# Ledger of designs, part 9: VHH binders against Protein DOG1-like 4 (DOGL4)

Target 1, 232 residues: Protein DOG1-like 4 (DOGL4), of Arabidopsis thaliana (Mouse-ear cress) (q84jc2)
Amino acid sequence: MSKMRNLVEEKFLEFYESWVIQLELYLHQLLIAHNNNTMSETELRHLISKLTTHHKAYYTAKWAAIREDVLAFFGSVWLNPLENACSWLTGWKPSMVFRMVDRLRKSRVVLVEAQVKKLEELRVKTKFDEQKIEREMERYQVAMADRKMVELARLGCHVGGESVMVVEAAVRGLSMGLEKMVKAADCVRLKTLKGILDILTPPQCVEFLAAAATFQVQLRRWGNRRHYVTHS
Below, E stands for the ipSAE of ESMFold2; O stands for the ipSAE of OpenDDE; V2 stands for 0.75 times the mean of E and O plus 0.25 times the DockQ between their complexes.

## First folded at step 3 (VHH)

Design q15 (from a14 with S57R; framework vhh_6qgx_2; at its last look DockQ between E and O 0.01; V2 from the best seeds 0.00; counts 0 for: pae E 17.2 > 2, placed apart)
Fold by ESMFold2, look of step 4:
Structure q15 (fold): chain B 232 residues (1-232), chain A 124 residues (1-124)
Amino acid sequence: as target 1 above (232 residues)
Amino acid sequence: QVQLVESGGGLVQAGGSLRLSCAASGRTFSSYAMAWFRRAPGKEREFVAAISWSGGRTFYTDSVKGRFTISRDHAKNTVSLQMNSLRPEDTAVYYCAAGSEFYLPTDADEYDYWGQGTRVTVSA
């Protein structure tokens, strides 16, 4: 079913497959570090840096791809990105990562009072940034709805070059707006990730990154199921 | 698809033991935490025990600690629950569950995959 895939989708899928394979190799290293009680802080920090660099590479590639065609990342439901149950602006909500941190605490990981305070401050900041993005998206969607009503009325009365050019301009405007929102969301995601890693100790960072890598591997599996159920 | 199949349930006298087993299918399950939950007649599903994907960490509800042991066998892709010193209050349908979480959650909503359950009855 290559007929339904855009060139941007095919290129990014190839990148992502390789990226996840390398992530799985890093996950193995994280699990070794998790089980090793004699690994030095320098060695742990080096591994953490490798994971951070790997995630930065993902966003670098993604931002290049969305510049070419952001709609490829939304599929056929691009008009309602906020209602997409699988994704919030082409990824998990930045604040969702704190559920993973909370679960690590349930496994009797000891966080000192200063860490808990800093994590709560970061959670509040992250949620504030999310709400800011959501309010901007809502305003964008209201503007689009008004333009769409005018466009539909015009299409119902006129068929010709003028109507086509107005529709094309509306689609281009949507793409630019979505690109802006996706990049804003990704910046919050990366800032939140780095903030968490700065607050946690190196052993805690290894546990967090292992959980995150495991989740991302499962998202690859889940993405394949979504493709299966939508295309049968 | 992903399948979890429990076995080893049955009738046992109080003070006796049983070993439950859960066979998991799927190449990706080596990355999952595994857990046992139980549902007593007329009650909600409750957490019993969990084991990390590496097998390096385990967690037990207080009422079974010291009596139950969870373990996993990566070669066979199975998880087991050794249940010793059984009490009538341990009577329940026992469910195997798998989730993608690194740490060992105790809430059923945190687990994505479930078996059909195996009945354990402990007589007085």
Scores: ipSAE 0.000, ipTM 0.122, lowest interface PAE 17.2, mean pLDDT 74
Fold by OpenDDE, look of step 4:
Structure q15 (fold): chain B 232 residues (1-232), chain A 124 residues (1-124)
Amino acid sequence: as target 1 above (232 residues)
Amino acid sequence: QVQLVESGGGLVQAGGSLRLSCAASGRTFSSYAMAWFRRAPGKEREFVAAISWSGGRTFYTDSVKGRFTISRDHAKNTVSLQMNSLRPEDTAVYYCAAGSEFYLPTDADEYDYWGQGTRVTVSA
């Protein structure tokens, strides 16, 4: 039996499918650019800008959706189980991108000392921010079993008009808290991405973005092969 | 569930000092921003001070700025409120609270856990 999806889930699913298709197209362009040493800096910057705009569009859509139903993103029906398993608070873990940069350094990318230093500073900051978010999540998870939630659970056993209203209000309160956490996490993601792109040269940015996009696309493909996911 | 226990309240003369302490139970103290609130006789509960997880950010209501200092000790799972130059209008029951660092620090509704309070009386 297929689980009934709510309107937010359905809409975002459609959006995300389209968004991923566009990402794959950009990935192709990034790979071409990476292999083409004839592209000018201006051209590379333009491509980078397109990608950054694409990512910004995702978060714009996401934030609009989470205002309606943040809980939809904790189930993320548009993701396969592998993608969900790799998700950190409804998205990619910011510190993961530094692993990608490290991989690039081991391959073709030569970073100057100044870049290395800045990346390390950014890594430390990102890690700190992640830990802050993790503590917040821990706090939230612990609070789920507090007196208020226990009372809510108790009320849930008695279906009545007034009880329903109280439950709904409580759920809304919880959802607002979750929304704040998700937004905070997304801000860390965006800040981290921007930070990296500010440190790297245009060619390096292209390589980094290509690697990141490749990973995302492949993760989705691998997950889909191993797990049957029904998408509308 | 986190239990908060306040201590350090008492009677003090105007101009005097008092140090309040709040002890948190469990090992999750580090997950919370901490705050002090107070309720004076016949008045509503009001925000006094808050401190972030790292201690890097502190917030104070205007009436206590320069007189009160909030601090925390992660090793001891405690948050403290050093109150100097106390005034009769500072007379209240003081409550320790734990909540989200991402919420508005002055909003009591954003705090999840509360202590039972400790009474501070400042005589004229």
Scores: ipSAE 0.007, ipTM 0.299, lowest interface PAE 9.4, mean pLDDT 87
Fold by ESMFold2-Fast, scan of step 3:
Structure q15 (fold): chain B 232 residues (1-232), chain A 124 residues (1-124)
Amino acid sequence: as target 1 above (232 residues)
Amino acid sequence: QVQLVESGGGLVQAGGSLRLSCAASGRTFSSYAMAWFRRAPGKEREFVAAISWSGGRTFYTDSVKGRFTISRDHAKNTVSLQMNSLRPEDTAVYYCAAGSEFYLPTDADEYDYWGQGTRVTVSA
């Protein structure tokens, strides 16, 4: 609807396409590292650092973009419908990452008892933070349906004068509330990712990051390759 | 912003010990990875040791591994470097650094904030 919003969408689409291409290149390096038993700890840590810096760049760009147009991140034009359907507050659901760690444990990685204990403590904390945000989301949705907001929406049917200004102020308030909530969710995501990487050894970090990148890349490919044939 | 102030440098004999401390001010200390770098005369800034934002991960350059120990105190907003079995080659100005990266970086370019440095001299 706005020129500024269209520009935000266009700029982030261009950013995201480049970001995914680079993610695929890093995934290739992670898979090589996983199969190479001669890499030093320093070399593995450098590769892990490149991946974490890449994810940090995503959140830096995202937070700049949501400051201008948070609604662009709900039903994003740079994501296919499958990616959008799998989103929780504009991104991955934090607790989901522990299922990926469990899969790695079963198929490729053996975790020591101390790591299992720390991962379970982190899982409990992550679920608690996630539930807190879900309660804030509920409160936000209820606030939108308050009698005062309903009256403001009713006034929006009449264009001109003071009614336009009060409706615009209300819409700005709603956007600011969503921005705060999205940033809170992203903080939980970052703390969860940081926590997992702190618990895992460098080879385990490589396997975890490879699994996460593989899932992200494949989800995008599955959504992009979908074919729907309507039968009458 | 984060401000870093180092202390604990000085002159010691080879085989001796020193403890360097770095006091951090700023609202986001607990979110930062912390590191020690050193610069000897005529050399580039070299990575020495790093500790993750949680304190759960540490990493050391090979030449100090087993001799130096990095630790942090979240309540006091401090990071420390315990330096044992010091060698003449450890003579340098030691810098405390803070980075917003959520993994342990080893490159100086990945750190955002730096202290002024504290001088360590190890006599032969």
Scores: ipSAE 0.264, ipTM 0.636, lowest interface PAE 4.3, mean pLDDT 83
ESMFold2 (binder alone), look of step 4: mean pLDDT 83; pTM 0.863

Design q16 (from a14 with S57K; framework vhh_6qgx_2; at its last look DockQ between E and O 0.01; V2 from the best seeds 0.00; counts 0 for: pae E 18.4 > 2, placed apart)
Fold by ESMFold2, look of step 4:
Structure q16 (fold): chain B 232 residues (1-232), chain A 124 residues (1-124)
Amino acid sequence: as target 1 above (232 residues)
Amino acid sequence: QVQLVESGGGLVQAGGSLRLSCAASGRTFSSYAMAWFRRAPGKEREFVAAISWSGGKTFYTDSVKGRFTISRDHAKNTVSLQMNSLRPEDTAVYYCAAGSEFYLPTDADEYDYWGQGTRVTVSA
């Protein structure tokens, strides 16, 4: 029964459910702030800080969980993490957030020339960081191929105890590399979020965070339907 | 805001040891990654070591691996750098840094808070 979950997955799911509920409450506050032009900049900054802290809390909990069992976040078979890592390390590509920014530019907000320049610089930096992660993952793929060849060569003999040790070492090496890469990807996501919020004005930040929260809440609802399997 | 104060620098013979300490003050110290950087005379700051918010992960520049150990104490809000087998090339001003990011960056511009530095001089 592949539907059974280990203790790490169970605890993270419990955290995630409460996290999404709180995000929905913040979304309500963001929508009120969006519709109310009498809210002070101090009040807007406080709300923006709450959202930033909330997103940091998600990653803090995720990193604690992957410390215990990073493969729980990738899939059911040991080789799939290498293939699935090219499909972006337990989440959306960090640069995908700029599609939300682009959507807002087209419909809801006007950005000053300096903001547009800073956002483009950030987009380029984010894409560069993504490519660094992809290159490092390719290095892990090569290293794992070499270790797999040694493992396969040794499985053809009667030295079963040594074969188990080689497999265990390869699994630990893969897990350590994947943990590092997942954290690197998540850090790019968080740094990109902070960078966007630093460039936008407080009202623009509220617009952006509301759009992002709406998307995340809708994505969770779609993932809860039996015909959809999705999570952020 | 976070304030960082280094201590433990001084003069030591090559092959000797020093322990640097960084005291942090602030509301959320336990959520920061911490790092040590150093600046030799006439050079830019260079990365030395970093430790994750939990203390479970560390990263070192190659030239100090096996000689330096970074650790943190959440109860005392401190991070330490144990420096063994010191060499004259380790002579520098050592800086403590803290970042709001949870990963272990090696680039100085990834860290938000900095101490004033403590001088380490290793005599031949």
Scores: ipSAE 0.000, ipTM 0.108, lowest interface PAE 18.4, mean pLDDT 74
Fold by ESMFold2-Fast, scan of step 3:
Structure q16 (fold): chain B 232 residues (1-232), chain A 124 residues (1-124)
Amino acid sequence: as target 1 above (232 residues)
Amino acid sequence: QVQLVESGGGLVQAGGSLRLSCAASGRTFSSYAMAWFRRAPGKEREFVAAISWSGGKTFYTDSVKGRFTISRDHAKNTVSLQMNSLRPEDTAVYYCAAGSEFYLPTDADEYDYWGQGTRVTVSA
């Protein structure tokens, strides 16, 4: 028991820390763009593209990591306890981004009727897809319990050798099922993000991405500060 | 991965029209933003037009606005560029590009896949 983290956890921790530092740099650029009325549409599109490529890099790294060890993403060591408490199936809850759009709409964002309609349609679809994933996860968890009970019964009947192989097979089956569910949840996240950005104008995309990045960065800072204060 | 093949280039007189087509192979075509870039002799690649993964959003460089129209057909895995009111300064090799699954980039470095190019010559 000498290792506190496995290789997947160590590698993803290094990746995630660098990824967050770059997110903070992009957030700075988004805030400048939001307060600057002289940026061209081409300049705004370039900035939005950098942010979306950055998010794509996160999911590319995540999917490579979960193929090796999906359990590393349940109670992640690279996230503080507050970030982990706010996670839904190893990431942000898709419907939460519409709360962010609603706040922007009330405070600063001027949306035309066609955009409001498309956002409402996307919101309904996202809620439906989210609830479908939640029901599938419940069914999977019930199946996990039944499978474990069967394997435990078999283990009780055998003294060694073959028992280890049976347990390993069960654990691999469990992990593969969780990997599929996490990828399904991430697909809902990506479809939701893509849909919102497709509906919004470039200035509105900058405001939305700035709000999302601000929330993510601030949540991490609050969690890191509270963790320290709580343990002091 | 995506492979791109352009067609439709040729010689045309100023004021004429050409339609460029880009045929894409690969199952992820519908997830990508698609763009047209051009390179005139002795110059670097410049952005011309882009269309989002859904087809719901398009963007054009100022010099082609109102003259060029980009469209996509998801069933045929094709992107087209309808070029009207052509000018001698539109003379270039035109490249089809695929990139970004999320948004419309205008920087060539943001595109992952490129076609071989098709030449457009506009005579005065």
Scores: ipSAE 0.393, ipTM 0.699, lowest interface PAE 2.9, mean pLDDT 84
Fold by OpenDDE, look of step 4:
Structure q16 (fold): chain B 232 residues (1-232), chain A 124 residues (1-124)
Amino acid sequence: as target 1 above (232 residues)
Amino acid sequence: QVQLVESGGGLVQAGGSLRLSCAASGRTFSSYAMAWFRRAPGKEREFVAAISWSGGKTFYTDSVKGRFTISRDHAKNTVSLQMNSLRPEDTAVYYCAAGSEFYLPTDADEYDYWGQGTRVTVSA
């Protein structure tokens, strides 16, 4: 069954394709900066700012699209199955980035004790926020099977104009709830990213961002190879 | 693909000043190091100045040090070359170039995109 893409899916797919291309360009810059150690602090900070701005642009576009159709992001057609499988509430899981930082520490990133303490505090907060969102999602999912929804499901078995309107209204209500949860998750992502970048030095930020971007790009490449996905 | 368009060339007397500008097309201008090259009559193209993608690092050929200043404006997608204390030997067609490398190379082969050039003539 060829899945017909809706307008929101098509628009966001085009956006995301362009966004990923730009990310790859930034990744190249990050890698050069990391390997040559020739950049001034001002240049590093500027590069970091460009990346943060790029990520903010993604969420701006995402939130605009979600307002139109949040369901499009639960089965994102612009992602391959591997990317989707690794998604938590339509994006990366915030706590995952701390594992990235830990791996960097084991390689060549040297953190001072004060940084380590701050990162641990941030980790605890991030985990707490994730759990809170998960609990809300669980509650929401359980509530979907309430009496009202069951009745709507029953009505949906009958072909009629009034029944269709009721079902549409119910779906809109559900979508609004999902939108709130997705936005909450995105806020945790953004806060976590900001927190990490505030703790790390500019050179460390560049290394972290390079690692994160590499992971994202490679995940996409691996998934595309495995599933023969072509987006353009 | 990046399109580059130079402007600001003209006739100037020795000791005078001129400001060249290069406008880049597209939204990826900030991803490129930018440079100015020049070709004098009967001579090969030579490196003049380069600026990093961020604008934080610059490099000049020895003959223009202290006289020329390269700068860039990310908001306008432009790179400029302020030329002071011009000399007759500065007479050339000046070219804007864009490269993806962070370092500031002096070799023309390291730059991927080029403008059509703007003529600068310095009279004695």
Scores: ipSAE 0.000, ipTM 0.224, lowest interface PAE 14.7, mean pLDDT 86
ESMFold2 (binder alone), look of step 4: mean pLDDT 83; pTM 0.858

Design q17 (from a14 with S57Y; framework vhh_6qgx_2)
Fold by ESMFold2-Fast, scan of step 3:
Structure q17 (fold): chain B 232 residues (1-232), chain A 124 residues (1-124)
Amino acid sequence: as target 1 above (232 residues)
Amino acid sequence: QVQLVESGGGLVQAGGSLRLSCAASGRTFSSYAMAWFRRAPGKEREFVAAISWSGGYTFYTDSVKGRFTISRDHAKNTVSLQMNSLRPEDTAVYYCAAGSEFYLPTDADEYDYWGQGTRVTVSA
């Protein structure tokens, strides 16, 4: 089934398609930098800066969009079903990026003991922040079934215009709660990304960003081939 | 080839408003993201605002958020920057830029075409 798109969904779909095309171009540059090992530290920092600016642009656009319609990000129309199935609170699960970090430990760009310690501390903090947000989402879902909300839903079915205004106010309150929760999750994502990049050297940052971008791009491509993957 | 021509610059007092316009000629205007950059004397070129090729998404540097509004008119092949609550720190030469058909870049190196600039002076 196709989903009907509202204005926020149409605008973000256009933005996201362009954003992913640019991510693939940056991924190509990251892979060249990683494979050739001939780029200067200044050139590597410039490339890393382009990627961090690119991710910041995504969150700037996302936060503007969720202010208007946060629900557009739950089951997003600009993502295929596989991407949506792999989403955690409207985006990537922060702790998953440590899988990319673990890959660095097996590469020629070896992590020193001080980096390993800092990454483990960041991993523990990230997991704690994730669990805190998951508890907040659970509380939100329980609050949806609160006696007052159940009564408002019942009244909305059987009583006229005065009840409609109260229900509309409650729905706006629920949307604001979701917006705060999504923004909190995005803050954990950005803190985790920044934390990793601050710990790693420029060549390690390139390898990490290449691994992360490869996973994101491949997940999209796998999902787009869904019709032909039925047999495996 | 696309050519960009800026207009609307001038002298204005702090707290005032000014509207800059950028007229684009050529076949590819509707496919490009458009941006405004500025350069104050003795400083590097700074990103101000950008708008996607569809007009659906806009980006602003933190110092102008809430004060400046970027918009585009595909029928007239123009991009406008409405500048409100102007500050002396906004004094600069403002440049219109076009590039990256499918993305909204904040990096000057991403833009293929540039105007010659229009001067904005904000008195204290």
Scores: ipSAE 0.000, ipTM 0.107, lowest interface PAE 18.1, mean pLDDT 80

Design q18 (from a14 with S57I; framework vhh_6qgx_2)
Fold by ESMFold2-Fast, scan of step 3:
Structure q18 (fold): chain B 232 residues (1-232), chain A 124 residues (1-124)
Amino acid sequence: as target 1 above (232 residues)
Amino acid sequence: QVQLVESGGGLVQAGGSLRLSCAASGRTFSSYAMAWFRRAPGKEREFVAAISWSGGITFYTDSVKGRFTISRDHAKNTVSLQMNSLRPEDTAVYYCAAGSEFYLPTDADEYDYWGQGTRVTVSA
C-alpha cells in the first residue's frame, strides 16, 4: 500500500506547513491582545483582519489545489492522523464553532441578548446547510454503487487499452462531484466564520479567534507528538 | 466603496449569445465575491451566477448551468457572463453585485454593492 505524492500534494504540504507557522504567530498576537485591555478598537479590528486574510489565503490555495486534484484532500498527507480523524469533508465541521462560542460565553465572554439571538439564528442556518451537504454526500456514495459503475468495473477486466480511457472518464466525473461538495462545505465554513465575527464585538472576536487557533495548533502538536513517539 | 458598471445587454433571438461585462472600481475589487442576478417583469430578483473573490469557485442556478459561464479578470477588474443558447425565459434586467464577504453568497441580501442593471431581451 505505497502512497506516492503527486506535485499537488507536495506543493500543498509546503504551503500548509508555512501557513500553520504563520497561524502560530498570529495566535501569539491574539493572546497578547486578549491579556491587554489597552488596545484600541482600530488595533483589534486590524488584528482580526489579519486572521481573516490568513484564512482567505488558505481557501485560495485549497481551491486552486482541488481544481487540480480533489482526491489529495481525502486522506491529506499534510495532516497527521489525529487531524485527519477530526476532519469533516476535508475541513472543520461548521457547527463545531458554536460549541467554542458556548464555552467562551460560560467562562469569560458576556453576550447581550441581541447577540445571543443572532448566534442562535446562525447556528440553525449552519446546521441546515451542513445537513444538506451530508445528504449530497450520501447520494454521491449511493451513486458510486449504481449499475453503471459496476458495469464500468467489469469492462476494465475484459478490454485492453480502450477500457482504461472509459474508466478514466468515470473517475474524472467522480472527482468533479467531490470538488463540488468540498467547495460547498468550504462556503458553509466561511459563511459561518464570517457570521460569527459579524455578531461579536472586536474583543469577543479576538477571544473566539484565539480559542479556534489554539485548538487547531494544539491538535496538530498532540498528533505530531504521538507520531514522533511511535515512529522515531 | 465599490462602483459597478454593466454593459453588453441587448436584443437577441432565441438560441443566440450575449456577453455581459461588469467593470468594478474602488478600494478592494480583488477581495469581493461577484454575482449576477436578474429580474424579469413582474417577478422577484433571482440569482443567476456567482464567482468567488479568488475565481476558484463558481455557482450557477440550475436553469443556466451548461449555457452560462461566469469569469473574472483580476488585472482588468472585470466580471463577465457569457450567455449561450439563450431562451425567451432569460429575458430580464441583469444586475452585477459585489459582496465584501470572503465566501460566495447566493442570497441577494448578502451583497453590498449593485450596478444599475443592463437589459436583455430574448425574442422567440
Scores: ipSAE 0.000, ipTM 0.194, lowest interface PAE 14.3, mean pLDDT 80

